# Ledger of designs, part 1: VH-VL binders against q54qk4

Scores and structures below are computed, not measured.

Target 1, 195 residues: q54qk4
Amino acid sequence: MNLSEDVLKGIETLSDEKLINDSVFKHIIDTCFLVILKKKTESDLFDNKAVSSVDTIALKQTFSAFIVFILESMKINYDQSSISDLLEEHKLSSSRIDFISNYFKEYRVAIRKHLSVTNFHFPHIIDVNWRLDLFMKSNAVEKLNTPVYLINLTTEQEENVKGKVQFAATLDQLQDLVFKLRDAQKQIERSSIKS
Structure headers, positions and changes below count from the first letter of each chain, unless a header shows other numbers; antibody chains aren't numbered by Kabat.
F, E and O are the ipSAE of ESMFold2-Fast, ESMFold2 and OpenDDE, as the mean of both directions, binder to target and target to binder. V2 is 0.75 times the mean of E and O plus 0.25 times the DockQ between their complexes.
[cut] marks letters that were taken out.

## First folded at step 1 (VH-VL)

Design g01 (framework fv_guselkumab)
Fold by ESMFold2-Fast, scan of step 1:
Structure g01 (fold): chain C 195 residues (1-195), chain A 120 residues (1-120), chain B 111 residues (1-111)
Amino acid sequence: as target 1 above (195 residues)
Amino acid sequence: EVQLVQSGAEVKKPGESLKISCKGSGYSFTSYWIGWVRQMPGKGLEWMGIIYPGDSDTRYSPSFQGQVTISADKSISTAYLQWSSLKASDTAMYYCARHLDYGDYWFDYWGQGTLVTVSS
Amino acid sequence: QSVLTQPPSVSGAPGQRVTISCTGSSSNIGAGYDVHWYQQLPGTAPKLLIYGNSNRPSGVPDRFSGSKSGTSASLAITGLQSEDEADYYCQSYDSSLSGSVFGGGTKLTVL
């Protein structure tokens, strides 16, 4: 698996038990998986009182890094042993590695289905785009125009049908995720060329 | 090119041991499950079990638990199905096939099959 | 007995449409697990025909289509050709068995 320097730094932040205690760690991991499955939003983590003691920038970097890690692991179908070995190299404790590994075991099939409408092995994440969504409350009399950015990830397999996954994100999160996904894609392309 | 190549046909007597093989090539062998499927003469497909070669995690159909052993050697990208003591009722075509993940996935590539005949 | 139920045989003339059913239960198809279909030509290994209820692998003609509703799935073959004569198997995952389950198979005869 090839990950960007920023992603690896974010993962190493998860090993710092003084900065990120076990309660915060579990909330970060849980929220990342459930955001990918569209069962939670980033606000479920950032507005959570359990994380109020953590630096906001560190929390955002760790969250985005781990989202990228999950997506890349699913894209290349990285096995459980390889995931554990990578996390161990980046200084996570055995208990934190076990926690993450159990989440991968539990959600791997659901995430693969969600990310790939073709259900083919190794779909490429070929593009990241977003749109400005306008939304209104379903029961509101007054219309409120609040911009929400949806990140669309497109996937393509060799004899392909394209698939999509969408996330609600702030502008800062959108820009960071676009950068990291493009960097991850370039690393995969470099690995393919240099193999 | 993804290939699963199985060992050749076997003719055995009841009580004999047997180990048949399925060699994968053209893909990351440790990243996919390998399943074993039995087809008795003139009958349908029966799932026997699967193995994840990366950590040798095995799952068996209740009907085959204790009847066969599934194993893998990742150094040579080969999965195995073995019997300690064959019975005439084990006469069947045996297929290996790969799938991406445990649970709700399909068998995308199949071996050509190994015919096992057990008779006195 | 097979966990998934298929008719033992179906038949049709060249150019006609035929449908093969696959009926499961609440522990497999009814639990939301996808249905996959395999074609087994005489004397050969099974080949993936349809995956994820309705998707075709490369090389499978669009005459083959799949659908799923409730606890059942169907494989439809239009414009029947002689080369379609084969056994067809459905497959899903069963949560109570924690494993893959196959239908009993349907022999398609092209008259």
Scores: ipSAE 0.000, ipTM 0.447, lowest interface PAE 15.0, mean pLDDT 76

Design g02 (framework fv_guselkumab)
Fold by ESMFold2-Fast, scan of step 1:
Structure g02 (fold): chain C 195 residues (1-195), chain A 122 residues (1-122), chain B 111 residues (1-111)
Amino acid sequence: as target 1 above (195 residues)
Amino acid sequence: EVQLVQSGAEVKKPGESLKISCKGSGYSFTSYWIGWVRQMPGKGLEWMGIIYPGDSDTRYSPSFQGQVTISADKSISTAYLQWSSLKASDTAMYYCARQEYYDILTGYFDYWGQGTLVTVSS
Amino acid sequence: QSVLTQPPSVSGAPGQRVTISCTGSSSNIGAGYDVHWYQQLPGTAPKLLIYGNSNRPSGVPDRFSGSKSGTSASLAITGLQSEDEADYYCQSYDSSLSGYVFGGGTKLTVL
């Protein structure tokens, strides 16, 4: 697994019980899985009394890091033992590792189905590369860090001609793309059956 | 108002098949999980399984996996619980219940059907 | 056998306080999963009484309250009334079973 230093640091922050207590920890993990499934949004991260005293930047960084961890684990098909070993290496307690492992067990199939929607048959979308950057606004009254994904989609058309589509998107925009691709696929299937 | 209406009581013999229903109204049927709960005469509540009608994602209790089939028909806002071959031990009250929108791991059942009594005897 | 343990019965006189316990393990309540409570009046379907450890749905009197600590949860009923005579069930999620679990139920008798 090829995780950036920022992602690994975010995971290690989840081991710090002084910064992230059990209530905040559980809320972060739960929100990450449900956001990937488009059942919650990033704003739901802040809809819990437990997070009111936590540094907003640290909270967003750990959230973004853990989203990347889930997606990379799913991409390379990491088994539960490999996930547990990595989390233990980065100082998570056995109870926190068990909590995360239970979420992978419960949501693995649903996430795999969602992620498969980005693989269009015509044109073929062969590969997806992610890059997570933090964007900071200037000349504003409020200072915000918004995680932005740089997405590279590799497509394969007839005659083995490959192309790349690049864009920057927030996690919510990425999930909107996945949902739209799913709807487009269903529309194509309905058109084939109807006519 | 949110309402779950279940099919009427059934009296069956061992070996017979059965399909009971739970019709939802007053809410977006495809946006909430529907769970099934068994209560044997004089006993407590047992969770059997749950379905998300929006995509037919279905999960079963280990005790009921392979014993029953849960399904849903979005066009008529109805969930089903089905047996291929009933046993006397299936005699029970069966409840359907709506689970909170998203949040399976911390979910709760906020609205319940009136129950369907199933009696299996020779 | 039930995964969550409740006393089979509890009793009290009108106006008194009663408490119903729900004891779990490391795979459910001890893992941090929320506890919910249901009231089942004689001959009726269960009704949601408490959700998310301590929250009351609209229409549930504030004399019903829930709490959770460690591997256990409790339902407290103050100012006991005859109408409270019912069966009470706790419910949580169990990670080892990948599903919902109910307590065995507690029959409350108002003397």
Scores: ipSAE 0.000, ipTM 0.452, lowest interface PAE 16.4, mean pLDDT 77

Design g03 (framework fv_guselkumab)
Fold by ESMFold2-Fast, scan of step 1:
Structure g03 (fold): chain C 195 residues (1-195), chain A 121 residues (1-121), chain B 111 residues (1-111)
Amino acid sequence: as target 1 above (195 residues)
Amino acid sequence: EVQLVQSGAEVKKPGESLKISCKGSGYSFTSYWIGWVRQMPGKGLEWMGIIYPGDSDTRYSPSFQGQVTISADKSISTAYLQWSSLKASDTAMYYCARLGEWFGELSFDYWGQGTLVTVSS
Amino acid sequence: QSVLTQPPSVSGAPGQRVTISCTGSSSNIGAGYDVHWYQQLPGTAPKLLIYGNSNRPSGVPDRFSGSKSGTSASLAITGLQSEDEADYYCQSYDSSLSGWVFGGGTKLTVL
């Protein structure tokens, strides 16, 4: 991982137990993960009595640095041992490394769902979930030469808009659709993790 | 409910022709693909090919292309596997199986009991 | 012959847990195609045991379970019973062959 000098200095500040005690440390880490998930804002970092005695510049540098660290770790699919090694190189204690590691384990999947490489709005944004429901029905009294299925596809954008698409497909078309949907999900995951 | 019943065991000589059958019942025969799978004595399962009885569309494994013919007669809900000229290496158990439709997962959900084909001089 | 790799045999005692592996490649399991498992009791036709990596057909006990990771899949059998003695086959779809591929089979012996 290539991190700027400012980001590395921010991470090293997390190792300074005189500036950042354990209560402040846990609050910073928790807030960083929840800000990425859009459950908190940067303002929530400062709305805690535990941080009132911490230098505001150091707090902001540490917060920004750790946000960058989380996002870069997700982009390159950094494994747990690599995360631990980097944090140890920058002088974090084993207990602080364990705390951060537990947060990566807990939130890795949720972050992938919310991570975006652009602020554009697309039908295929990472927060869209697809669910395939098979509604089997003959579409008429007509003589069928091949099996034809009526398919309902539901799309759910987390807390935005739900959409539904209906179409008819043969078994081969359905098999191709299922494969393409699986491939699309994997490509979105790879894009959010590796680039 | 769903059942696939295969024809009885066959004993043949090299060079002879053979056609074995697989009769489906308990479902819409024309709406499901039927596959054929070979199991040589003491060996594993090998997919040979598949047919859609509704229009007789077929797909063969590359290793069985040109060695066998798969066909179906939808009027009697029966699929067939045939050889124009048998070889001793065709000695095996032959299974037919229905391709399932669980969201296109491509599994075989019901199997026939098997037809043993023995080819010897 | 077999495109998917399975161990030729596994064994366990009654009540124990065994796991049977199935290893594929980038054109089948690694391409995202699901893995299905079949049980073949001695002298009988294969029977669908697990479909779509981890789903059980009606009538299959919950002590049979499946999982998939990367280019490999596993069948787990807990609480082994004598009637589980059988050959087990994994199966997937292969895009390069445009067809169905089976593992070589694993003979389970209940000691």
Scores: ipSAE 0.000, ipTM 0.423, lowest interface PAE 18.5, mean pLDDT 76

Design g04 (framework fv_guselkumab; at its last look DockQ between E and O 0.13; V2 from the best seeds 0.00; counts 0 for: pae E 7.9 > 2, placed apart)
Fold by OpenDDE, look of step 2:
Structure g04 (fold): chain C 195 residues (1-195), chain A 120 residues (1-120), chain B 111 residues (1-111)
Amino acid sequence: as target 1 above (195 residues)
Amino acid sequence: EVQLVQSGAEVKKPGESLKISCKGSGYSFTSYWIGWVRQMPGKGLEWMGIIYPGDSDTRYSPSFQGQVTISADKSISTAYLQWSSLKASDTAMYYCARRYSSGWYAFDIWGQGTLVTVSS
Amino acid sequence: QSVLTQPPSVSGAPGQRVTISCTGSSSNIGAGYDVHWYQQLPGTAPKLLIYGNSNRPSGVPDRFSGSKSGTSASLAITGLQSEDEADYYCQSYDSSLSGVVFGGGTKLTVL
């Protein structure tokens, strides 16, 4: 199976019993499967007191990685033995492998059914274009007092499958968005330094 | 309603064969492990084995390996426990049970039990 | 003889708190496998009481609680009632046996 290094690292993180204790481990696994099945949301990952002891970035990365692992495994209909072997290769304990394996057995059909009708892969932003629109109407009376930025995001889900996301934002809204994106960037950078 | 319904009480003689059943309903039968548990008269619970009906993955307790056969017919949502040759010591209550939620190894749904009496 | 060790019997008066211990080893409870508890009323099939060390299924009163530490687990019953008189079994998984293991059972008598 062709998994990215980041995904594999995320899987390996699940083998670190000091970082991810048993309670947190079980919660992550359970949440991942249930999120895929649309029974929980990502926010539910933080609804356990046990996760407070884990770095938020590490937790999110591990969560995301394992989601990808589940989805990719089910996409290719990876058999139980192969799943177990992969997990063993990444140093998970027998008890944790068994725990994960049980989830796969239980939810395999449901997940594959979901995959057949929906795509859980989010598109990637590959381009950003923007323009300023003053929304000047032909009549002088209906001029907008504030300029609006029109943002066009070009997305790619699969090779040669492109999409567009369009939205409008005031300067303040745009500044807020930029701030949040920069924050995310910093967190990613911080995570990269730790790895 | 999720439930397991077991076959009726059996009275047998030593040397006879026996196959008892456990039928699941109200849930996806192929998605949950079904275990068998023995309880001898006045004694505790003994795990015998377990089967995953989805792929017929079957695992036995060392104490029961080769002594019984666990099987399942997913087309009729039924699990089976069978003996080729009964012994008097096989006299007991036998329960089937569904394993609860993935990874917990707990049994959340139990059959009503099948009493097996083996006597000459 | 059971892989998990329980006291054969415990007793308490109505309203009291009682605890039932379940002692395992490094190959089961100590290996990180969860402990589950079952209640078996006289003449009935076992019923899941606690799963995953401390979780209660729907319909189980909050006066029942479970905990795990090290190689041991414990079931606590507060506000003991006459209907609590039953056999209680702990259950886990053992890696050395590659299978489910039960405790020997504890008979709870309400005085």
Scores: ipSAE 0.025, ipTM 0.625, lowest interface PAE 4.6, mean pLDDT 88
Fold by ESMFold2, look of step 2:
Structure g04 (fold): chain C 195 residues (1-195), chain A 120 residues (1-120), chain B 111 residues (1-111)
Amino acid sequence: as target 1 above (195 residues)
Amino acid sequence: EVQLVQSGAEVKKPGESLKISCKGSGYSFTSYWIGWVRQMPGKGLEWMGIIYPGDSDTRYSPSFQGQVTISADKSISTAYLQWSSLKASDTAMYYCARRYSSGWYAFDIWGQGTLVTVSS
Amino acid sequence: QSVLTQPPSVSGAPGQRVTISCTGSSSNIGAGYDVHWYQQLPGTAPKLLIYGNSNRPSGVPDRFSGSKSGTSASLAITGLQSEDEADYYCQSYDSSLSGVVFGGGTKLTVL
């Protein structure tokens, strides 16, 4: 699977049962899957008293990393054993792996149908803004400073319906995104030249 | 067309073993749960258990735990319900049903049913 | 004794509206689990009629509707027709039983 180091770090944060207790963990997983299905919004992540124990930036980065994980898993049609193996490699306990695996079983078909419809009506990016922010992580041992970029995309669908996409990315993730977008642009240009 | 086709009616004696089948077609068999439902003559529907053929995750109703075995062979898109030793009280219609993934445990496609008759 | 309670029978004249109730508890419908409805015509397998409380699958007439409130759900059938004579089952999930639960069934008779 082609996941950046920052996405993998965000997934590994879900393995820290002292930082992310079971209640918070279950809320993050539930919200990730339902946001993809547009049954919840990204703000619903904070609509739970259990999450107050986790730094807001850390929570949002972990949430965005897991969203990416779900979408990439669906893109390459990752089977249940492959999902479990990857999560185990990144230190998640068997009980947390089982919980995530059940969500994939429950929502895999629905998410694939949703992504198929969205892919047919591709939104156009009409505006981009960003700012640098500082990720701070507190625990008994150390405090970590990790720079992140908060990216806001303003989109417009063919029906002139505007939307917003917000996510957090490290410099490495942003550079990888830009590279992939440039590569996709070149592929489109090659396809179009032959008429 | 999406469908579940079950094996034919069975007439058995108490103590005999039996394995009935449910073959799925027209969809990704390993991506949907398959449940088994019993209906005794003149009675209502009883959930027996469910399996996810993709990884064989199998869950039983407490009333049927240890009474039957639910399994699947994903290479031939087939789920099974089996008894090691039939009882006269196992006489019933048995349905398999596919779980609708977006419907919170709804069953959208049902097999035609397999009548099992156990008599001495 | 089913986990979800339905009346054993209901009846109505052609063209009439009837409702079938489905009463659960705080561990199923009251916990927010959806209610689904099935129609079983004589001699046939059950057919999904309503899912997710109120949604109709393709091919189900709009005279069938479902609703949920508190710990109970209801199936409404308007414009009653003779072909609607069947058994109707509600179904949900129960967290305390960790499993699917069905109602006891309701026989609908069209007079």
Scores: ipSAE 0.047, ipTM 0.588, lowest interface PAE 7.9, mean pLDDT 83
Fold by ESMFold2-Fast, scan of step 1:
Structure g04 (fold): chain C 195 residues (1-195), chain A 120 residues (1-120), chain B 111 residues (1-111)
Amino acid sequence: as target 1 above (195 residues)
Amino acid sequence: EVQLVQSGAEVKKPGESLKISCKGSGYSFTSYWIGWVRQMPGKGLEWMGIIYPGDSDTRYSPSFQGQVTISADKSISTAYLQWSSLKASDTAMYYCARRYSSGWYAFDIWGQGTLVTVSS
Amino acid sequence: QSVLTQPPSVSGAPGQRVTISCTGSSSNIGAGYDVHWYQQLPGTAPKLLIYGNSNRPSGVPDRFSGSKSGTSASLAITGLQSEDEADYYCQSYDSSLSGVVFGGGTKLTVL
């Protein structure tokens, strides 16, 4: 997996038990998975009293980095052993690795379903209306940080059934998504001309 | 509502085989681990093992490895605990329980228990 | 044999505070794994009382609280009531056993 410097810094912060105690760690991980599944928002990250003593920039950086990590892992279909090996490489404790690994195991299928909607795989999407909301996150010292974008999509599938998908992406991931969307639109237009 | 319903009480003789069940309802059965816990009469709770029905990943307590088999049939949302040859020492209440959330090892929903009596 | 150590019994009068200890080791509580607590009323299945050291499930009164320090955890019950008579079990995870571990249980008697 080719992770940006911003993502690696976030994972390093997540492994630092002095900066991010276990209570805060668990809250961050839980919030990341539930935000991807549209069951929570980023504001829920700050809704826990355990978080009040933690540097806001470190919290946002860690949150953004870990969302990107989840999305990249799903994109390239990393198995659980690969995920565990990477987290161990970045010095997470055994209990923290187990916590994260169990989240991947339990939420992998649900996340794949949400991501398949985003990838415009028919017939899962009947009609797609999307609005791209940009939310850039970076360290206070911006010398070497790569921004991440929080993406909100509104989708419609199965006879007027409306859904929403929220996730974070790096600039490269966002550009890839935009490119795929434009290609899909062009393909539909070509089909209409022929028919 | 979310619940686990276990099969009824069993009375068996030593050497007989047995398979007891735990049926989940009201939630995504394949998305939660199901654990099994033994409680001998007048004794405490003993961890036996756990299964993730979505991929049949099964883990046993060292004390129960090779003594029982844990399995699940996701088509009917049911987990199983089975013995090939029962012993009198297997007399106990057996509980199934759903693991609370991904990162914890807590169990939030418990079956009512299946009493297994092994006597001659 | 239980991996986590609890006192076999504890007692208190109505309205008082009691605490139940749970002692582990470096491979479980000391390794950073959370402690969960269960209440078992006579003739019933265990019920989750506290998870993740100090969190209460919906419906559990705030007079039940949990804490953790080092290799040990504690369950505190304030305003003790007769309906609190039950067996209480702590539970964690043990990395050396790669599995869930329970305490031996504590019988609470309301005098």
Scores: ipSAE 0.067, ipTM 0.606, lowest interface PAE 6.0, mean pLDDT 80
ESMFold2 (binder alone), look of step 2: mean pLDDT 93; pTM 0.947

